# VH-VL binders against q0atu2, part 25

Target 1, 119 residues: q0atu2
Amino acid sequence: MLDKKARIRTSREYRNVFEKGKRLSGRFLIIYYVENALDNNRFGFITNKKIGMAVIRNRIKRQLRAIVREYQGQVKNKHDIVLVARAGIGKSSFEGMEKDYIAIMKKAGLFARNANKID

## First folded at step 1 (VH-VL)

Design h1 (framework fv_iluzanebart)
Fold by ESMFold2-Fast, scan of step 1:
Structure h1 (fold): chain C 119 residues (1-119), chain A 122 residues (1-122), chain B 107 residues (1-107)
Amino acid sequence: as target 1 above (119 residues)
Amino acid sequence: EVQLVQSGAEVKKPGESLKISCKGSGYSFTSYWIGWVRQMPGKGLEWMGIIYPGDSDTRYSPSFQGQVTISADKSISTAYLQWSSLKASDTAMYFCAREDYFEYDSGAFDIWGQGTLVTVSS
Amino acid sequence: EIVMTQSPATLSVSPGERATLSCRASQSVSSNLAWFQQKPGQAPRLLIYGASTRATGIPARFSGSGSGTEFTLTISSLQPEDFAVYYCQQYNNWPLTFGQGTKVDIK
């Protein structure tokens, strides 16, 4: 599970990422990202109703959190990143979501080639 | 400041067409859903439908499907609600509102326009 | 569609008294429930989202509780400016649905 300090929690914090951040689209994911003034990264997740029923949206959120957690040590520090699931994500496999996430993060320049800490 | 500003009051006759607007400012317009809510005189709130301006994905309440058209022009951060042929029963206050679906926060309508009063009478 | 039922339809409360408003969903909406305040001639104002989280700027006297199908909005010490109609809304499922409203009259 993702640490509470690594999660974007308030509407105000999400708003800041959307309004001031950069945007990059993948096949199943869109990311919005901005540098923060903290000593850690924070992640937010949006699975709007166009994805499908609540059971599907909740499954997607859990899978995205698991992917983010697995790769958190490779993300450049001091960023707020919001993942927005696209409508087609409901038909994706876990592996498909994972590959899309890695591709987007690399393209955004947010993955460090050498992670400084993975623990 | 995050705001939704709606067009002014309208007085129309049955059978006329109408398009009212809702302009967003102070936030990323394409990152939030814009919903339309009807309030008939002296009555409660009724959700009509919602649009995601980033790709124009639109969802309607079954009660309003085919009765109105919701659209958006992201180049000017404006959403629209349109009738091809108004009826006297369309007399109501119409609100636009931003829906914000966050993981641990808000999925409710957090920012509202001031409302557009539409009066349809013969 | 999920039907939202509010009770009572009208509540008369003296200033300084506690007001308790109920909202029931016809099926579970988890915690995806919001409360709105609407004063005459104004747009609705978000009070509570996620069943129990106060929106920015909302006074501490407003609190929400509940999950699943039964929800409560409590105003611990009613002020004159709290005269309004209060609506609950579920955002768990499409279509989004509102309750019929509870009118709070200050005596």
Scores: ipSAE 0.006, ipTM 0.557, lowest interface PAE 10.7, mean pLDDT 85

Design h10 (framework fv_iluzanebart)
Fold by ESMFold2-Fast, scan of step 1:
Structure h10 (fold): chain C 119 residues (1-119), chain A 122 residues (1-122), chain B 107 residues (1-107)
Amino acid sequence: as target 1 above (119 residues)
Amino acid sequence: EVQLVQSGAEVKKPGESLKISCKGSGYSFTSYWIGWVRQMPGKGLEWMGIIYPGDSDTRYSPSFQGQVTISADKSISTAYLQWSSLKASDTAMYFCARGEDFYDYSEYFQHWGQGTLVTVSS
Amino acid sequence: EIVMTQSPATLSVSPGERATLSCRASQSVSSNLAWFQQKPGQAPRLLIYGASTRATGIPARFSGSGSGTEFTLTISSLQPEDFAVYYCQQYNNWPLTFGQGTKVDIK
């Protein structure tokens, strides 16, 4: 579970990331990201109805939060990052989502040079 | 003030190429989806596709995949709709529209250009 | 793709009367439905999004309701400027799809 202070919560905060941030697309995920003026990272999650029914969307959102949580220590500090799940994510495995997340974060230059995930 | 200004009316012959434009102003051009909508004479509205100008991620409606090319030039805040070879059936009004920035591609479109009338006849 | 069906094709009403327009989706679109107004020679104008939320500047006489597959646009007291074609549009699934329109005409 991500700490409350590590979550993007308001529509105004999401809008800031979309308007000022950079965008990168992966196979199952799109990230929007911008450096913030805070002392910590914040994450937002969007699972739209193209993914499937509420049960599937809730599962995906929960799994994405778990992945973000596990790799939290490897993310460069002071960033607001929004993960948007693509329609095909509902058919992916947990490992597939995890691999896509790592690939996108590395491509964005948001991962510190650490070979081990937080555990 | 958000504005989308489209290029002027076009009169073309079948087989000719065409590129029409939609220039955005008053907002961060690279942060919002832009979509293209066709309206044939006396008919309703049809989504053709959408593009995110920041990275050129483009999604076509299945009926328009391979028929048109959607592109954007972020240096001049302009989106494009292009045909390599026009058909008489391409005669229509073409609108561009800007999506709300909150959703990636699940968008309602609030700001619209004035439209570009394309007439294709021999 | 999701097929949007609007009814009636044409609705004849007098100024001051209530107009009710229907929109049906071939599968559930939840509340991800928008309503647009189009007058001849003009671009479409967003009226309602999220099935029931009025867009900025839209008069209170316009209201939307429904969820899933059945949606309604109501104009409580039709004004002369309201004679137009109205389109519903789903944004739940790609591709985005419009209904074929309901023409609101003067009786």
Scores: ipSAE 0.013, ipTM 0.570, lowest interface PAE 8.5, mean pLDDT 85

Design h11 (framework fv_iluzanebart)
Fold by ESMFold2-Fast, scan of step 1:
Structure h11 (fold): chain C 119 residues (1-119), chain A 122 residues (1-122), chain B 107 residues (1-107)
Amino acid sequence: as target 1 above (119 residues)
Amino acid sequence: EVQLVQSGAEVKKPGESLKISCKGSGYSFTSYWIGWVRQMPGKGLEWMGIIYPGDSDTRYSPSFQGQVTISADKSISTAYLQWSSLKASDTAMYFCARLDYESEWYDAFDIWGQGTLVTVSS
Amino acid sequence: EIVMTQSPATLSVSPGERATLSCRASQSVSSNLAWFQQKPGQAPRLLIYGASTRATGIPARFSGSGSGTEFTLTISSLQPEDFAVYYCQQYNNWPLTFGQGTKVDIK
């Protein structure tokens, strides 16, 4: 489970990332990211209804949170990052989502080191 | 007016094929999931599957996978439920329903078709 | 699959009285629960979604409560038109599942 301090929670905080952040697209994910003035990273998760109904979107959110949690130690400090699921993610495997996340985070320059699982 | 209108009642024999329809009107058909529900005589409701007409992404309940085909034709705002070979046990009322878009975070089927009665007997 | 169990199977209540219907999920469905009303010969009608949010056009006498595994639908002052079968439905996990229904008879 991600700590409460590591989550983007309010509409205002999401809007800030969308308006001021950079955007990168992966195969199943889009990330929006911006440096913050805090001492930690925060993550947000968006799944639009086009992906599927709540049961599908909630499954995707759980899987994405698990992936983010696993690799949080590799993310450069002081960033707000919003993950937006693309159409088609519902047909992806967990491994497929994980690989896409790693690839897009590396491309964004957000991984401080090679991606490793949290031990 | 947002509505779903289903095709009329069908009387068929075992082994025959059948395709029933659900036509949406008054909204953007390609933007809403459509679900199919079976209700056997005197029994409760069972989800069969759902389809997103915009890209024909289709999900079946495990008990109906391989027993029916769900499809949609977005050019005429119509979803379909199809059997290749009917059985007497397929005798039921079939409903289609549209997924509610009022709340992004909550999903409920708020608009329902009137139902199509399918009777399969020798 | 998540099994939804409704109780009682049949409930007899006089007009003007309160009816309380229960729905239990075999595992947590958070607040992702809907209630439907079905009258004989008609399609189901959405009453409540998100466990407690009343759908558009639904009278205030209908209210929903609960979260996790235990849910309740309350009809505060039953009207003759409330004679129907009521179904709960979870949309937290695939496949979507309905309860078996509670039949409300007005005496």
Scores: ipSAE 0.007, ipTM 0.593, lowest interface PAE 9.7, mean pLDDT 86

Design h12 (framework fv_iluzanebart)
Fold by ESMFold2-Fast, scan of step 1:
Structure h12 (fold): chain C 119 residues (1-119), chain A 122 residues (1-122), chain B 107 residues (1-107)
Amino acid sequence: as target 1 above (119 residues)
Amino acid sequence: EVQLVQSGAEVKKPGESLKISCKGSGYSFTSYWIGWVRQMPGKGLEWMGIIYPGDSDTRYSPSFQGQVTISADKSISTAYLQWSSLKASDTAMYFCARHDYEDTYYEGMDVWGQGTLVTVSS
Amino acid sequence: EIVMTQSPATLSVSPGERATLSCRASQSVSSNLAWFQQKPGQAPRLLIYGASTRATGIPARFSGSGSGTEFTLTISSLQPEDFAVYYCQQYNNWPLTFGQGTKVDIK
């Protein structure tokens, strides 16, 4: 999982990203993102009750953290990024979530060019 | 004090309708899911389903879909479990439980009602 | 649905002894496993969630371990109040499912 330094933890930090950040929507994910004054990236994860009960939401949070961790080396440094799961994500596969994450991060300009998986 | 208080024991005949209740107090009732768990005499626990009282979003275990109705009245902080036509096989202890699912990992069914014993016999 | 299987069905131990209870899932549930204690005439009580995290107020003698399909609940020095039925529960997949229970009884 993600290092504790790479996690957004406080309500104040989440509020900062929502208020000052840019927003982009994918199929299953919405990201909010803003450049930070740190030397590292931090990630936050929001799975609201409309997705389903905790077993579904917690599975999705774990899978999203795993995806973020796998691709952390491709993310432009010095950003706070909050991933918000959309209602339809509960029906998505792990691969579906991963593809949506890659697509939206590329669209946001947060991924290095050609950050594609080798099949 | 956070509590779930359930209605009293019921003795019914097959074919009768029944509605039992679970009243929450000491917390924000609309911020937590309320689930129902059945325990047949001498047997283990079976998860039946849940409701989010804030908007009445309800989810059922496939085994209980169509067999019972779960509902809630947020104005009186009460959740309900209802049968339109009871069967002898519905004889069991029924528990309600609060599910804490805010913005964290599953913290379990941390608060339980005392249980409602339902006996269905001819 | 995921089937949870507990063993043994009954475990006979004396006060002060160590009790070890097993729980197996029919497919991986990661660490999304909880343990509950139930005494006769009472509602279940949450002991452990996330396979190894003690719930608030639960004594240190209770510990959980495992991941994937195999899980263990250990009571290191059994107290008289610990004689009860113990249930494991997976919350990785819908619907939530419980094991059949292990009764911890006096030898």
Scores: ipSAE 0.006, ipTM 0.546, lowest interface PAE 10.5, mean pLDDT 85

Design h13 (framework fv_iluzanebart)
Fold by ESMFold2-Fast, scan of step 1:
Structure h13 (fold): chain C 119 residues (1-119), chain A 122 residues (1-122), chain B 107 residues (1-107)
Amino acid sequence: as target 1 above (119 residues)
Amino acid sequence: EVQLVQSGAEVKKPGESLKISCKGSGYSFTSYWIGWVRQMPGKGLEWMGIIYPGDSDTRYSPSFQGQVTISADKSISTAYLQWSSLKASDTAMYFCARQEYSDFEYDSFDYWGQGTLVTVSS
Amino acid sequence: EIVMTQSPATLSVSPGERATLSCRASQSVSSNLAWFQQKPGQAPRLLIYGASTRATGIPARFSGSGSGTEFTLTISSLQPEDFAVYYCQQYNNWPLTFGQGTKVDIK
């Protein structure tokens, strides 16, 4: 579970990330990200109906939150980051999603040098 | 099976308070938004607002902000729509409807309650 | 707010005929558009979401198309149970907004 302070919940907050942020696509994930004026990082998650039924979407959302939580300490401070699951994510493994997340976060320059597990 | 069951019809006078209910069953109540939609006699649908029962995050249409209160009691899987002081112009059918949780996207309403008819007359 | 405009207000069709209903948004709503059917005395029923995806249990004769600002609902062979009012609804922008409805009547 991510702390409530680390979650993007309102449509206004999500729209700020989409309007002002940068976009980067991976194999299973798209991220939108922007620096915030807070002292912490916030994450949002989007698993739309195109992915599949609610059971599949809810499983994916839980797994993505677990991945984000695992690597939370490696993310550069003061960012709002939204993860959008692509249609093909239902075919991926947990390890596949994790690998894609690490790759896109590194490519975005969002992982701190001293906390990056993939040296 | 997923069901939303609303409270029965109400006949009230102007100035009276009212609280109507929408009880969800057959799904995880705290994992879905509940929206409220008004339909005045012979007219179309108007979105009033929405609540996420998991944490009581509530959003109102600008036209209904301050006119009604939306709340939920997750212990009994029930959402509420409340007026402190009814007006004749509140006469309408009120529907509740379920929407899948999304941190950003509002989504389509996939299951609807049967409606509660509210009649306000002097 | 985004204004949703439906046309025609009333459509008169014979059973077995094709019905085409239009919905226009005042600004782009991407594909975040749903279609609902409402029969007299009943709650609305979800037909289409994401502009073109049929909801569970909805017959194949119902199809949706469009993106951006122009959307269409097509009923390929109208059945007696299809005479109803149809509403489009955008869920792209806050507040959520509905069209005024198209009434499909027996010719």
Scores: ipSAE 0.011, ipTM 0.557, lowest interface PAE 9.2, mean pLDDT 85

Design h14 (framework fv_iluzanebart)
Fold by ESMFold2-Fast, scan of step 1:
Structure h14 (fold): chain C 119 residues (1-119), chain A 122 residues (1-122), chain B 107 residues (1-107)
Amino acid sequence: as target 1 above (119 residues)
Amino acid sequence: EVQLVQSGAEVKKPGESLKISCKGSGYSFTSYWIGWVRQMPGKGLEWMGIIYPGDSDTRYSPSFQGQVTISADKSISTAYLQWSSLKASDTAMYFCARSYEDDLYTEYFDVWGQGTLVTVSS
Amino acid sequence: EIVMTQSPATLSVSPGERATLSCRASQSVSSNLAWFQQKPGQAPRLLIYGASTRATGIPARFSGSGSGTEFTLTISSLQPEDFAVYYCQQYNNWPLTFGQGTKVDIK
C-alpha cells in the first residue's frame, strides 16, 4: 500500500536507522527512528521468524503497512522509521497493533498532539 | 557461486520408499529456508513445504502434509525429501529452491536446483 | 488458500513485439509476488520479486507492476530466448501458491 519511495528497502538504509536512531518499545512494536535528509518519510518493517511461520509474518507486515499508510499524514516529515514486530504480535488484533503504533509514535514526538483516525 | 545440486533421476515401483537430496554450496546453508516444489508432467508448479536447516523448523503445504517428509543435515549442507511408500501419482519433477531468510526482507525463491525426475510405474 | 490465475493461457507473439502477461490473486497479496521463467527441461528462473523489483542479471526489457490482486509482467521487445512458460507466485500467505502459467509462443 505504501508508495515505493516511502519504504526503506536496503540493508544499508536499515543499518543507518539502527546506528543513528532512537529506540522506543511498545506492547507489540519497537520503533527505531532518525531524521533524514529527504523531503519525505520512509518506513521499514521487520518480522523475524520467532514471530511465527511466513504466513503469520507476512500478515503482520501487511497489517502494519496498512496502519502506517492510514496515519502517514500525522507523522512529522523527514524521518526514517523502522517498525520491529515483537514475538507476541501474532496474537494481537489489528486494533491492538494500531493502538500500540499510535501510542509509541505520540511518545516519540512523531505525531501531532491532536492526531487521530479520521475513518 | 551459490548453487543447489540435486540427486539424480529415480525409477521406482509403487510401494517403494525413496529419499532425494538437495545440496547447497557457496552460502550459509543454515541462514536460508529450503523449499520443495513439485511439477507433474506437463503441469505447473506446486509448493510442497519448506525447512529452515538452522533449527530444522519444517512447514508443509496442507496438500502434502503426511504424504512426504522434509529433513536436513546441516553438517553436510543437504536437505531431503522422502516418501515412505510411493504412488504412481508421485511421478513428477521435484525442485528444491532457496528462500532468503534475512528479517530485513520478505522471503521468495531466488536460487533453484536443477530438479530430480522421479518416475513411479508398475 | 490463495488462488493465482494467469491470463492468457497461451500468448502468441512475434520477435520484437511487446508481451503483457496478467496474474490475479483471489485475495490481496500486497506486493509479495514473484515472476518466474521456465524453459523446457530447465528449472524456473526468478525474474521479478516484490511485484516490480528485477532480480540480479535480468534484462531491462522485463518489468513487473501491480499490487493487491492485479499484477502484470511486461516484456518490452521479445527476444527469441524469451519464448518460455511464465509463472507468478504469491509469498504473502500460507500455503505458497503459483499461477497455472502463461506459455509465450512464437506467432
Scores: ipSAE 0.011, ipTM 0.541, lowest interface PAE 9.3, mean pLDDT 86

Design h15 (framework fv_iluzanebart)
Fold by ESMFold2-Fast, scan of step 1:
Structure h15 (fold): chain C 119 residues (1-119), chain A 122 residues (1-122), chain B 107 residues (1-107)
Amino acid sequence: as target 1 above (119 residues)
Amino acid sequence: EVQLVQSGAEVKKPGESLKISCKGSGYSFTSYWIGWVRQMPGKGLEWMGIIYPGDSDTRYSPSFQGQVTISADKSISTAYLQWSSLKASDTAMYFCARPDEYYEFSDYFDYWGQGTLVTVSS
Amino acid sequence: EIVMTQSPATLSVSPGERATLSCRASQSVSSNLAWFQQKPGQAPRLLIYGASTRATGIPARFSGSGSGTEFTLTISSLQPEDFAVYYCQQYNNWPLTFGQGTKVDIK
């Protein structure tokens, strides 16, 4: 579970990231990201209806939150980051989502080249 | 209110260049894909391509790759469809459209411009 | 590309009658299928997305069903304003593709 300070919660905050942020796409994920004026990172998660039924969307959302939590120590500080799941993500494995997340974060310059999972 | 307003009708001769426009208002222009659709007289709808104005990521339908150029100017919230050399077979109604969701390009497009009629004849 | 095939090409019905329109995809598009209505001289109007979800403001007489490769649009009690051309569109794969259309004419 991500600490509540590390979550983007309001529609206004999501809108700010979409309107002012940069965009990068991976195989299963799109990220929107922007620097914030806070002392911490904040993450948002979007799974839309084209991914599948509510049970699949909820599973994907939980898995993405778990991945983000596991690697949050490797993310450069002071960013608002929104993860948007692409239509094909419902057929991916947990490992596939994890690898895509690491790859896109490194490409964005938000993740160290040698990012390591914290046990 | 989301609006897409297209430029007016054009009458051209084969070989001429043309650039038509689609101006978005009432939403964050750089956060949504914008697409172009052709409708030949008396025929159905065909996707030509789409652009994400925030980073100019552009994707063409295979049948339109190299035949037209799609671009956008985010400073004036306007997308463009351009031909370097028109043919009589380009005579059609051209629509621009925006999807319901912010960032996904493979989507249903539910906001449509009024259309621009392009007539190419000698 | 995924080919969308609609049938019939023309459907002649009387006001108040039920109209059933079919759309077939050459490969599975899951439920990523939309239906549009177009009247002469007008832009297309979204009716249904996700195969069965009505768009905002669309009357309850319009319903969609199906998944995979076979889809149906039903108009339960046709009104005079419903005479138009109807298109299905898949958005499962790029490039996005439309069916050729079904024209709903007055009988």
Scores: ipSAE 0.007, ipTM 0.604, lowest interface PAE 8.6, mean pLDDT 86

Design h16 (framework fv_iluzanebart)
Fold by ESMFold2-Fast, scan of step 1:
Structure h16 (fold): chain C 119 residues (1-119), chain A 122 residues (1-122), chain B 107 residues (1-107)
Amino acid sequence: as target 1 above (119 residues)
Amino acid sequence: EVQLVQSGAEVKKPGESLKISCKGSGYSFTSYWIGWVRQMPGKGLEWMGIIYPGDSDTRYSPSFQGQVTISADKSISTAYLQWSSLKASDTAMYFCARLGDEYYWEDSFDYWGQGTLVTVSS
Amino acid sequence: EIVMTQSPATLSVSPGERATLSCRASQSVSSNLAWFQQKPGQAPRLLIYGASTRATGIPARFSGSGSGTEFTLTISSLQPEDFAVYYCQQYNNWPLTFGQGTKVDIK
């Protein structure tokens, strides 16, 4: 799972990303992102109640955290990024979520070309 | 600050109708589920149902389906719990609570109203 | 519906002692379990969610553990203000269900 220092934890921090950050929509995901003054990236996850009850939302959160963790080496450093799941995500496959995540991160210019990868 | 403020105590007779309220403030009311909980005198907590005020999607616990009506008026950030005909067995403290969703694992009721005491007696 | 069973019904402990409260689910709820504290005349207060994560402002002496069907709330070095009724609640499946509560009494 993601290291605690890589997590957006407070209401104020989420609010800052929403108010000052850029927004980009994918098929199943919306990201809000802003540069931070830290030495690392931080991620937040929001699964709107429209997606369903805790069973569905918790499955989605686990899968999104796994995807983010797998690709964290490709993300340009010093960003706060909040992933917001769209209503349709409850019917998506893991591969569908992963593909959407990669597409929106590339479109946002947040995937570095080998800058943060470990070979 | 986030607050849920409930209407005042009620004293009713069997057969009377009643509608109690829960007003949210300090957050986006239409973005969070509101739940209703019953606590009979000296007993534990029971979930009655939940409502998503943004579209009025409502879900009842099986024991309360048809016994009460849950509704919301998003224009005044208020959720309601209503009885068409009260029974003595409805005597209880009723709480409303917000289902937290600000963080990725906070699927729990994080803010609660102060409660509304409903007494039904002849 | 998922039945939540708490034990014991009542714990009698002295200030400074450790209190251990148990909660069992009739089927797996993963880690989707919360603990609430209720003092007389007050609304419930969220203590723990996700089985082991303390809610904001909750003292470090409160800790939760477990997953699946067996869960524990531990209060180390119990303080006078901790005498209350404690409820576990699952939010894995609909309908949402509470345990019957454990009352923590002084001495």
Scores: ipSAE 0.007, ipTM 0.570, lowest interface PAE 10.8, mean pLDDT 86

Design h17 (framework fv_iluzanebart)
Fold by ESMFold2-Fast, scan of step 1:
Structure h17 (fold): chain C 119 residues (1-119), chain A 122 residues (1-122), chain B 107 residues (1-107)
Amino acid sequence: as target 1 above (119 residues)
Amino acid sequence: EVQLVQSGAEVKKPGESLKISCKGSGYSFTSYWIGWVRQMPGKGLEWMGIIYPGDSDTRYSPSFQGQVTISADKSISTAYLQWSSLKASDTAMYFCARHYEDSFDEYGMDVWGQGTLVTVSS
Amino acid sequence: EIVMTQSPATLSVSPGERATLSCRASQSVSSNLAWFQQKPGQAPRLLIYGASTRATGIPARFSGSGSGTEFTLTISSLQPEDFAVYYCQQYNNWPLTFGQGTKVDIK
């Protein structure tokens, strides 16, 4: 459900984020992030074999995309962000992954608060 | 171009050993899981297990753990399903299937072998 | 293991009619559900994955919907080549499990 233009798709684009970006580790996730020159955010997802077999890795990847999509409005614009699943994420709940994502994004300073609230 | 080709039909007696094969071509064999599926005569599909040929990581359905052995030889792009001692209840069509995974797209069993009919009788 | 239940066991329809096939999971499988078609003497063919995404080369008359525990495969206008057995399969949890199949035959 995540827009195609909001996805990091090529190995060169992933390499750019890994080489030039900042890194922050959470309990189940590592993010690599760098400001881009585009008008939008782009997300990448890496799940390695250490997490488990394809069934588990694809479930995790799909759940992470759903989490990213749900919170996309809170993310500061013009960033390339790669989520790398850590060993142990296969044992986490959806809620656990969601909480870790929110915590790590806040700590990275990538979440913006709604400044246009009436009250 | 991308295909899985299975070995030919087998007719065996109870107690005999058997090893059937599934050869991949047209893709990177070590980059995809290969699963095995059983279909007993007139019945539906039963997933048996899966192997990642790149490192031989193998997982079995609980119903098939200890009953069969799944292996692969990556040097010849071939996966195997084997029995040490066949039973009449092993009579079935056996399919191998590639489990494709894509970091940007969804998972599926997208390429299937033609099937190997195993008949265990008398 | 997650039990997949398909209904009906047999669906009798005429060419040109709509067929609707149901698949229920004993617990949530999110959208990690695939549909396969099997014709007599042939290997299964992937139709849909991710509950609603058509596999390459699959005609537009095939569509999938649902998430969680309730899923539907719809064939909008049955063609003669569509008379087959259809299986749903979850890949959310280990072990992978198939439904028992729905046979779509001519009325």
Scores: ipSAE 0.007, ipTM 0.553, lowest interface PAE 9.8, mean pLDDT 84

